# Ledger of designs, part 2: VH-VL binders against Translin-1 (tsn1)

Target 1, 220 residues: Translin-1 (tsn1), of Schizosaccharomyces pombe (q9p7v3)
Amino acid sequence: MNKSIFIQLQDQIDKEHSIREKLTAEVDLLDEKLRVLQLLLANCEQNLENQEEILEALEIIKSKTRGLAELASNFPYYKYNGVWDRSIQKVVYLYLLASWTGRLDKSLRPTYSLLSLSEVGQILQVPVFPEESTFHLSIEQYLHAVLSLCSELARQSVNSVISGNYHIPFEALNTIQKVHSSFQVLSLKNDSLRRHFDGLKYDLKRSEDVVYDLRIHKLV

## First folded at step 13 (VH-VL; from n2 with heavy chain N58E, light chain D35Y D99Y)

Design v4
Fold by OpenDDE, fold request of step 23:
Structure v4 (fold): chain C 220 residues (1-220), chain A 120 residues (1-120), chain B 112 residues (1-112)
Amino acid sequence: as target 1 above (220 residues)
Amino acid sequence: QITLKESGPTLVKPTQTLTLTCTFSGFSLSTKGVGVGWIRQPPGKALEWLANIYWYDEKYYSPSLKSRLTITKDTSKNQVVLTITNVDPVDTATYYCARSRYFTWYFDYWGQGTLVTVSS
Amino acid sequence: DIVMTQSPLSLPVTPGEPASISCRSSQSLLYSNGYNYLYWYLQKPGQSPQLLIYLGSDRAKGVPDRFSGSGSGTDFTLKISRVEAEDVGVYYCMQALQYPYTFGQGTKLEIK
């Protein structure tokens, strides 16, 4: 047993650890900004006074995401993607939510519509279908984000009704129904994604119940 | 500014019909989700709900008084009218009208109330 | 009909001290949508009732943060962290889960 073999292995372990630490540091900074934006987008109400703050937060997140992308592009994607997957999923989710609620530029998609993965990539200026060795937004991240959006829309539907925005639950239901139908034709191979999708039926039911209540009261 | 004001007779004889009018401003009963309710309070006693009417003309009445109560709306005049037939001294109370809203169903704005005395 | 029971019926309080009022319903006020259809009103002397809390815990517009509502199902509580002189009046709980709407007996808050 040559001690040199173990020394070389230790060096590799140390290098990988160092890389993960650097990536984690950037992700932590990103996560802080994501929390801010999440709070700002907690309501689906349009024309809120905090629109400027939302735009600022979106730009900061874009910048941080691009910075992470640049750093991560120096390393094999599938070796280290576990460090940023959840955070990037959150980034995509928040941009989907911002767009859906009309907080983003409407030139790409109208309000109450779903941004595509390509459109999100364009907005963030991050690749979506590059070579496997470079940082990119993955299909799995996008699909998780879409499911998260549906959950949030279901959650905010009641709040919208309380605020007198009776059309929002209807739009939310339409979106969730479309997403549900679309996912049914997908061959999901990822266990986490399957589990997440299993939760969509509850969001759909919740949204249906809200809209049903509005209909019986002739509000929609 | 939202306001409601009750009007009608302050003295009514037993067996007569009491007609109260709620005139409001700052909102419309044509607006979806808006309703108006009547609540009364006998002197020194608790509040009692009487009836609600909503923008789509749905009406709800207290079961104990249903046979004697009628609630109607005139959206063009911003008025809601409550009639109570065959009044009795037990109907002596301060009568309030208040705004209600779907989905919360609270009464968020109230009139000042009008005291109605039933006496021979 | 849903019966609403308040306690105490009389509540003498020293200014600056906290106050608590209980409201119990004869059946659960928790609806399938997750909300409790319980409300708190304050009727100050010589005035009409005013909304304080709706849906069990949400504070109405303009209501000071010293007022808070809590509880779920059949047991609810209104709390005042620091009672002020302006808080004097009769407090009513109300349910709007089903018709007829029903009120509690009222709790008279007075300054000692």
Scores: ipSAE 0.349, ipTM 0.731, lowest interface PAE 1.7, mean pLDDT 93
Fold by ESMFold2, fold request of step 23:
Parts: sequence; structure tokens; C-alpha cells
Structure v4 (fold): chain C 220 residues (1-220), chain A 120 residues (1-120), chain B 112 residues (1-112)
Amino acid sequence: as target 1 above (220 residues)
Amino acid sequence: QITLKESGPTLVKPTQTLTLTCTFSGFSLSTKGVGVGWIRQPPGKALEWLANIYWYDEKYYSPSLKSRLTITKDTSKNQVVLTITNVDPVDTATYYCARSRYFTWYFDYWGQGTLVTVSS
Amino acid sequence: DIVMTQSPLSLPVTPGEPASISCRSSQSLLYSNGYNYLYWYLQKPGQSPQLLIYLGSDRAKGVPDRFSGSGSGTDFTLKISRVEAEDVGVYYCMQALQYPYTFGQGTKLEIK
């Protein structure tokens, strides 16, 4: 057995580990800010004074996403994309939520509208449909983010009644209905995405129930 | 089957007090959210709301007529009574009672109406 | 008081054709809970009024689906997709946002 070959193999293992360590460190820093923004947006219907904090978190997340994209562009995309896949999915989700709630500065869409994958890429300044295997926002990340948005809209619909924002339940239902009908046209061959979509009917029903309750019972 | 029926005099003289009774069946004023209202329609004219009473005895009156109107209920008899004091010929109308619902505020079942003429 | 203005006051229609009745309020009927407190009633000849539409767009129990209500704020419309002979009568809009509840002047729908 030639020991020189095994030293070369170890050197390659060390190099790949070093690359993953660098990427993971950037993802960890991004994840910390994602948790902060997620908390801020979960309460945004009740807390109108947190807008500056939301905008700051959005800018930091944009900056860290672009930094990750620059670092990742030095390496084969499909070899390492698993390191950031969930985190980038959450970036897309939180930008969709910030835009929908009217809390995103420089949104390409009005409040209560859904940003497209291309629009998210434009706002983040990250590629969407690259010609080569480089860092980009994937269709799967976007579709998962849209489904996560619907779950959060159903939750916020329930809480908006408490805060007296009775318009939000109707807008949430409208958005969830549109997403539901759009996904029914898709051929979902991905098991993870199919399982995520299967849960959308519960978000739809939850949102419908809130609207029904408002129509039957009202605060006077 | 939900029904309401108005009863009372068909002719009254000016300055008298008009008392109308709504007798209903198929629902109860002890049911949360349920009420009964009174609406009148002068001959050839539009509908005019007068008063509502709800299951918890809260009463609502048309502001322009409030000093002349009294609405009461007897839940055990399934009756609601409207009293209009000091009537005038302008009070000539068909009087309807109707079931109302708290939260939605509609009138979903109406009585047949009773014509009351005020003349000397 | 909120003034309710209907148009037209007289509406001759051909059976099987659509019909549309407009109701305008002197102030917005949209409350902060997301509902428009606007109601439609039909009074058929010689009968008491009957509820058709409540809260702007919801059909009352037993009302055929050819009746629909739309609009928000100050402008509301009752549509009949295909008028039938039994639809003859006077249509009233009503607001229940504020006391006193007030009705429009009525729209008389007649078959021609």
C-alpha cells in the first residue's frame, strides 16, 4: 500500500473539512440573526415600535447572505449547498413575511402580496437561475419558504383578532387560498416538499375558521 | 318553523298611546344572541327602524323617537311589546316585528305586519 | 344619521337577464372588524320584507345563489344573475353600523 497516496487523501479530507468549517461559521452567524428577525416578525402585528429593529435585522441578514454567496462561489455549489440550505430557506421565508406584513423597506410588492423567487433574488442581490453551478436561491428553498409563510399567516390571523387588526385574517386567507391553488398545479416529486405541502390544508382550515368566527361574532 | 305575529289596535286617535304586541314561536329570547325589533312602513313609503330588544334585556331606540318609545319583553310568553306615546297621524304605518341577531344585526324573519291608522 | 341612496328607483327587467341595484351610503359602512354593515331585503308584492344579503356579501339561509352582494365602504351592489318572475318586488338596502338603522328608498324590480 503506498503511504504517499494516503497522505494525499488525508490532505484532501482536511481541505474539505476546512471549507465546511468556514461555511458553517458564516451560516451560524446568519442563523443568529434569523432567530432575532423571526421573533420580531412574529409579534409585528402587536408591536409597531419595533420597525427600526426589523429593518436593521433585514440589512444584516442581506449582508451575511451576500457574504455567504461570495464565500460559497469559490467552491462547487452542489458539494456544499447542504451547509446553508435550511438557513437560506429561512432567509427567503423571513423576507416573504417582512414584505407581506409591510415591514420590508424597498419591497418590490405592496403589503399582503407574495414576492416571486426572482424578486427575492433581486432584493437580496443573489442569483436565482444561474447558468452554472454557483451559489443561488433554489426553487425548492422558495417553495418551502412560501409554505412556511402560510403557516405563520394562519398563526398571525388568530392573534390579530386579539390586537383588533380584523383586516389581517381576510388578507391571510386570500394569500393561503392562492398558494393552495397554485401548488395543486405543480407536480411535486420531492418527498420533503410534498409532505410540507400536505400540511397546508390545516393552515387553510385554521385561517378559514378565524374568518368564519369574525363573520358570526364581532367585538362591539 | 319560526313565526312572528303583530297584534294591537288598527285605529287610534291622536294623542293616545299605541301598544303593539309581537308574539313569536320557533325561537326563544333566552337564547344568546337573539333579539326582536320593530320596523314600520308608512303607506307608500320606505321602511323605518324603531327599536330592538335582545336576550339580555338591552334595548335600542331610534334617537328621534326615543322619548316616545318603550320596548319590553316577556320571555316566558314569547312576547315583545312596543309602546308609542302621544301618536299623531304621521305615525300611520304598517308595523312589523322581526327577529334580530346580535353580531350580524340583520332581521331574518318578519311578521305579517299590522296596519295602524292614526286619525281623528 | 347615515343616508342610504338607492339607484335606480325603478328597474324593469326581462326574465332570464341579469339585474343590478346600487346602494350608496353617506359614510363608510366598513368597521374595524373587517365587516361592511350593509344588508339587502326584498319585499315581494303584498308581503313582508325578507332578508337576502347580510354583512355586504353573505347570503341568508334559503336565498338562491343567483343573488349576490358586493362592494365595500360606501358603494354596494346587489346582483341577480338571471332574473325570475318570483324576484319581482321592492329591494331595500339597510345599514346597521350606527343607530338609527336606516334604509334606502327602495328599488322596484318589475318584469317587462
Scores: ipSAE 0.000, ipTM 0.389, lowest interface PAE 19.8, mean pLDDT 86
Fold by ESMFold2, fold request of step 23:
Structure v4 (fold): chain C 220 residues (1-220), chain A 120 residues (1-120), chain B 112 residues (1-112)
Amino acid sequence: as target 1 above (220 residues)
Amino acid sequence: QITLKESGPTLVKPTQTLTLTCTFSGFSLSTKGVGVGWIRQPPGKALEWLANIYWYDEKYYSPSLKSRLTITKDTSKNQVVLTITNVDPVDTATYYCARSRYFTWYFDYWGQGTLVTVSS
Amino acid sequence: DIVMTQSPLSLPVTPGEPASISCRSSQSLLYSNGYNYLYWYLQKPGQSPQLLIYLGSDRAKGVPDRFSGSGSGTDFTLKISRVEAEDVGVYYCMQALQYPYTFGQGTKLEIK
């Protein structure tokens, strides 16, 4: 047994730990900005005065996502992708929400519609379908983000009624219905994605109930 | 454009109550994540944080001054008011109001400041 | 209270050269979420403070990239890669981990 081999193995362990610490630090900084943007978008239909702050947060998140992509591209993708997977899912989710609410400048879609995975990649300037295992937005991240969007739209639908904005519930229902029907034709082999999708029916029903209440009370 | 302006008395006698008003424009305290804080600076000395108030009426006070401080807001007037009871010459300072952010806690836009002298 | 100690208190600098300001806290500013709740402000002569750096290393909007923040835990540094005449003033570090939020004594940067 060559003792220099074990010293090399310890050096490799130390390098991998250092890589994970760097990636985690960048992800944690990104997550802080994601929390700020999430708060800003939570009831943005009632506060048009926060548009500058939303645009600033979106640009910071794009810059940090690009920086993470560059850092991560120096390392094997599937060895480290667990470090950023949840946070990149949230980046996609908040960009979908910003676009849906009309708060994303240079959006590729009109208000109340969904960006595709490819369009999110174009806007963020991050690869979507690379031919090799490099940093990219995954299909699973996008699908989780779409489901998270539906949960938030159902929540905003309820809050919009409370705030007197009766247009949002109809647009939210339309979007959730489209997502629900599209997911039913997918073969979902990922248990995490199936569990997330299983919750969509409750968001759909909650959104349907809001619209029904509006029609009964002649608010629309 | 985001602006903040402090107003109130420039001279106050010991034991009196000091009331300062921050009037701002270009943002609203109805915006989630937005707050306003008060910071003071004795002449030639370092900055001292006093209090913050946020859009949902959550208030933060310097613990050593908490019994003397009250911060309130009037969202419809775009105003935040700081009250300091039983002032003393050590309260002589330039008082600033500044916009704050919930979660990051920084102060990104500051008023011009108003000098308050506490003297008999 | 967390005590913030700046060094140096006076910093004469030749224009075009780098400058470095140190800030030490009496206890760690690194919170369990991975952020350092450390901030840098500049107060130019006759002006109110302006935010330079937040959360240890993030540059505020409109701040030139010659300003950078670094450090973690109890030791933090503000660096100016090339000092310009407009950079004169008093620099303050601030912590927002624990009440009360506290500032350092200030570092007066001057052109020599």
Scores: ipSAE 0.000, ipTM 0.402, lowest interface PAE 22.3, mean pLDDT 85
Fold by OpenDDE, fold request of step 23:
Structure v4 (fold): chain C 220 residues (1-220), chain A 120 residues (1-120), chain B 112 residues (1-112)
Amino acid sequence: as target 1 above (220 residues)
Amino acid sequence: QITLKESGPTLVKPTQTLTLTCTFSGFSLSTKGVGVGWIRQPPGKALEWLANIYWYDEKYYSPSLKSRLTITKDTSKNQVVLTITNVDPVDTATYYCARSRYFTWYFDYWGQGTLVTVSS
Amino acid sequence: DIVMTQSPLSLPVTPGEPASISCRSSQSLLYSNGYNYLYWYLQKPGQSPQLLIYLGSDRAKGVPDRFSGSGSGTDFTLKISRVEAEDVGVYYCMQALQYPYTFGQGTKLEIK
């Protein structure tokens, strides 16, 4: 048995591990900022009391994401994307939510509308190249983010009603319906996406129920 | 400041019609999500819901008393009126009006109540 | 009609000690939106009822934090962590899941 073969393999393992550690460190920093922004965006209210904080958080996240992109671009995407996929998905999700709630520049997209993948890429200044082996925002990440947005909108719909913002559930339902119809025409090959999409049905139903309740009381 | 006040006769004879008026301030029944309810309490007994009316003029009545109850609103006067026909001594109670709100449906503000005695 | 059953009906308590009141509904008060349409009211002697807890666990404005509501479905509990003299009165649970709204029998809290 040639020990040299195994030494080489171990060396490769160590190198890969080192890369993953470096990437993980950056992702961890990003995740901390994501948590902050998530808390800031937890409520869909029309007041802009925390707008400055939101914008600051968005910029930090943008910077961190770009930093990660630069680092990750040195390595094969398909080999290491597992390290950042969830975090990047969350980045996209939060930007979608920020835009939808009118916390981003409205000149980009109107309030209560959905940013496209290209637009998110442009905002973050991160490539959107699904066919490249370098760091990029993937279609899968975007689709997951959109579904997560829908879940959040459904959740916030109830909260908005409690707060007396009766128009929000209607806008949420409209968005969820559009997303639902759009996803139906997609050929989803990823099991994770399929499962996530199945959850959308529940979100849609929940949103519908809220709106129906408002309608019967002539609130919308 | 939100206030409600019940007014009407304190003594009514059996078979007569009892008319109670709730006059409120600090809110309006023209506001979406606002309602007013009537609750009564016989002396030494538990509370009993009677009727609700909402901003869009939807009305709900206690099934046991539905045939005898009528609730109406005058938004311009900030008043809600409850009428009970064919009263009986069993209708002797303190009558409260209270504000209700969508989505919670609680009664968050109550009047002081008015004691109505039904006696011959 | 949904029947609301409270226990106990009489609750003598020493000041500073905790108190607990149970309310049971004949039907689940959990609505599809995830909220329980259960309310707690306190009627102090000679006063009108006042809202304490709404939607099972949410404290009304101005209500001290020593009051808490818990439970779901058909079983609910109002707890007072430390009873004060001002807490004397009759406590009522109410459901507003469906008409007619119905109240419990009331629980009379007294100071020993």
Scores: ipSAE 0.338, ipTM 0.725, lowest interface PAE 1.7, mean pLDDT 93

Design v4
Fold by OpenDDE, look of step 13:
Structure v4 (fold): chain C 220 residues (1-220), chain A 120 residues (1-120), chain B 112 residues (1-112)
Amino acid sequence: as target 1 above (220 residues)
Amino acid sequence: QITLKESGPTLVKPTQTLTLTCTFSGFSLSTKGVGVGWIRQPPGKALEWLANIYWYDEKYYSPSLKSRLTITKDTSKNQVVLTITNVDPVDTATYYCARSRYFTWYFDYWGQGTLVTVSS
Amino acid sequence: DIVMTQSPLSLPVTPGEPASISCRSSQSLLYSNGYNYLYWYLQKPGQSPQLLIYLGSDRAKGVPDRFSGSGSGTDFTLKISRVEAEDVGVYYCMQALQYPYTFGQGTKLEIK
């Protein structure tokens, strides 16, 4: 057996490793910014005190995401998408949350509404539903992000009550109910999505309980 | 700025009726989720909750004093009134009114308190 | 009524040292929503009580980070990481799980 084959294989392995390292480096930078934005959006309060910081963070994340998209477009999508899938899911999630809470441009969608995948793609200026296997926001990433949003809304519903924003739990419940109904018609073949969706039932119940309490006390 | 202030007699005779008024500013009892409570403290002793009233006019009283306590609100005047009938020297205390909030149920803002002495 | 029991009742502390106050309830203050309806108040000498901790562990606005609340169910603790002179006063725990609201006996914190 020609030793050259082994050398070629090693070269391929090395090249792939190098590519993954480069992508990982970009993703790490993105993740740092995502953490910042997540902290800024931790409460649904309409306190615009940190609005400027939120907008700045959103722009930075947009820029980093586009940079990643550009870099990733040089490589086969399905070979390397594992490097950025979770991070991109988080990007989508945070943009959904920002929009839902009215921290994003309200001209795109009204407050307490859910951005579509296409709208998120437009905002980030990254492809969705591509014909080719290049970098794109996937349906799976979007669906995960939506489920994550629901969990967060359920959590923030309680916080909003503490802050005296009694309308938020109602809006959250409405959104979660819509999402739940939409997912029920989907045939989920992805195990990860199935598991994540199972958690939605809990979030829905939690949200219902909060709204129920508020109604009893005539707060909504 | 949120403020509460207690007013009323500082000296009351036994068997008389004590009427205390809490006047507040910076918030309204027309706001959902808002309540006002009364807490008293005998000299050198611990705090004792007396009564709460909320924006929707629901009232809660200390069971031990329920028969003697009446709490009312005048939203237009930003006032809450506490009445204690048949007072006794044991009712000598500093009386506080404080703002309460729904869900958390804490008292986040307190008045300065008014010392009421029951003596013949 | 829910009985609240504090310990110790007197707490002399050297400035800069940590302090710990315990509060026990006769029944669990943990509600089905996952929150403990336990509160800590400080009454400084000659002043009205002020809220320190709510729902067991959440710090009220303006409260220094040297104050922390912990515990769940029937056992709760207020900790001061480094006691300052301004921390002198009587500390009260309170439950608001059900009416009537009840307070502990109070813990008098003094500087040695």
Scores: ipSAE 0.108, ipTM 0.674, lowest interface PAE 2.7, mean pLDDT 92
Fold by ESMFold2, fold request of step 23:
Structure v4 (fold): chain C 220 residues (1-220), chain A 120 residues (1-120), chain B 112 residues (1-112)
Amino acid sequence: as target 1 above (220 residues)
Amino acid sequence: QITLKESGPTLVKPTQTLTLTCTFSGFSLSTKGVGVGWIRQPPGKALEWLANIYWYDEKYYSPSLKSRLTITKDTSKNQVVLTITNVDPVDTATYYCARSRYFTWYFDYWGQGTLVTVSS
Amino acid sequence: DIVMTQSPLSLPVTPGEPASISCRSSQSLLYSNGYNYLYWYLQKPGQSPQLLIYLGSDRAKGVPDRFSGSGSGTDFTLKISRVEAEDVGVYYCMQALQYPYTFGQGTKLEIK
């Protein structure tokens, strides 16, 4: 029944709350720019004139991700990583999408392929395989981002037909098929990641249907 | 700016061959997904689709008229030509050409139309 | 051939009031890719047709938002939320699922 022990526990609770508030504020600023970039990339096939806006948003997101990494490095990783986990998944996803669509640089040349986790880490200047438990891009964040990319590619396949770009549906299907095959050889122990992967079949079916329709109408 | 214009005779006798030319500007039939179609409208009646031709020279004809229709293109002249053999008075109509898109199949730009009367 | 049936064939409307035109197809226009291959055209007096709605519900470029298309399968509707004098003309639905492409009989919208 020692009152000083409970006062010390309350002080610790207050300190941890203050740390979460600081991290959340940085994540909220990052999330605002992520929403902007997501909108820019959702219609980028139809809007080549927005390339400078996309490059600007990518640089701001890189800067804010680096700032978050610096702030987070002052605190225990495992206690606070839940604050940024979903937002960092979205950073990785949008960089994958920008690369796939040819918007990561001024070349405007789609890669139609996936950046690796290591390549994303190099571009963002953030660790991916840390020697210590510090801020880093996790394998699970990357795998979720890859699955989110497939959902967006299936959606953009439909829109690309409307705009008359009949090459994109085939490249999207090729990418989704490769992801589907690659995930089947993984041992997924994370229930959230497994449930995300289970949904990939709907994206695959949607993309297959677009390509099938193009073939029976002899557009390819 | 996309425009199409139909040209050809306004009066034709039964049994003759009707030749209509669509001349267009602002787009090319070498562009993937682009086509031109022909639609007619008898006086006071509904629209009737006749034929389409697409950038890769694939041609589609109304089955009931297929034996009488021929559609061709000259991409360098921005022209599409429709011929209708052995015309009769039921072929009296305003004839339109229109730009088409493969896969979505809409007709988004239409010519002003040319009235062709078949008299006997 | 897919038969397209429009109703009504004549539609007198007071400006500012809503209008609705129905189109029914003899077989489903919904393809396995999720699109309905149904289209709406307006032919104003003395003019050639113009595209209003494609793939069942998508507005063509420059078409005001008072025009909307809805429906799926065999039953489709074109709605004008507030009719204006410039909307006078004959409205046609068209299917492009199968050759031959076929049009409805037309609905003549007039100011009463």
Scores: ipSAE 0.000, ipTM 0.408, lowest interface PAE 19.9, mean pLDDT 86

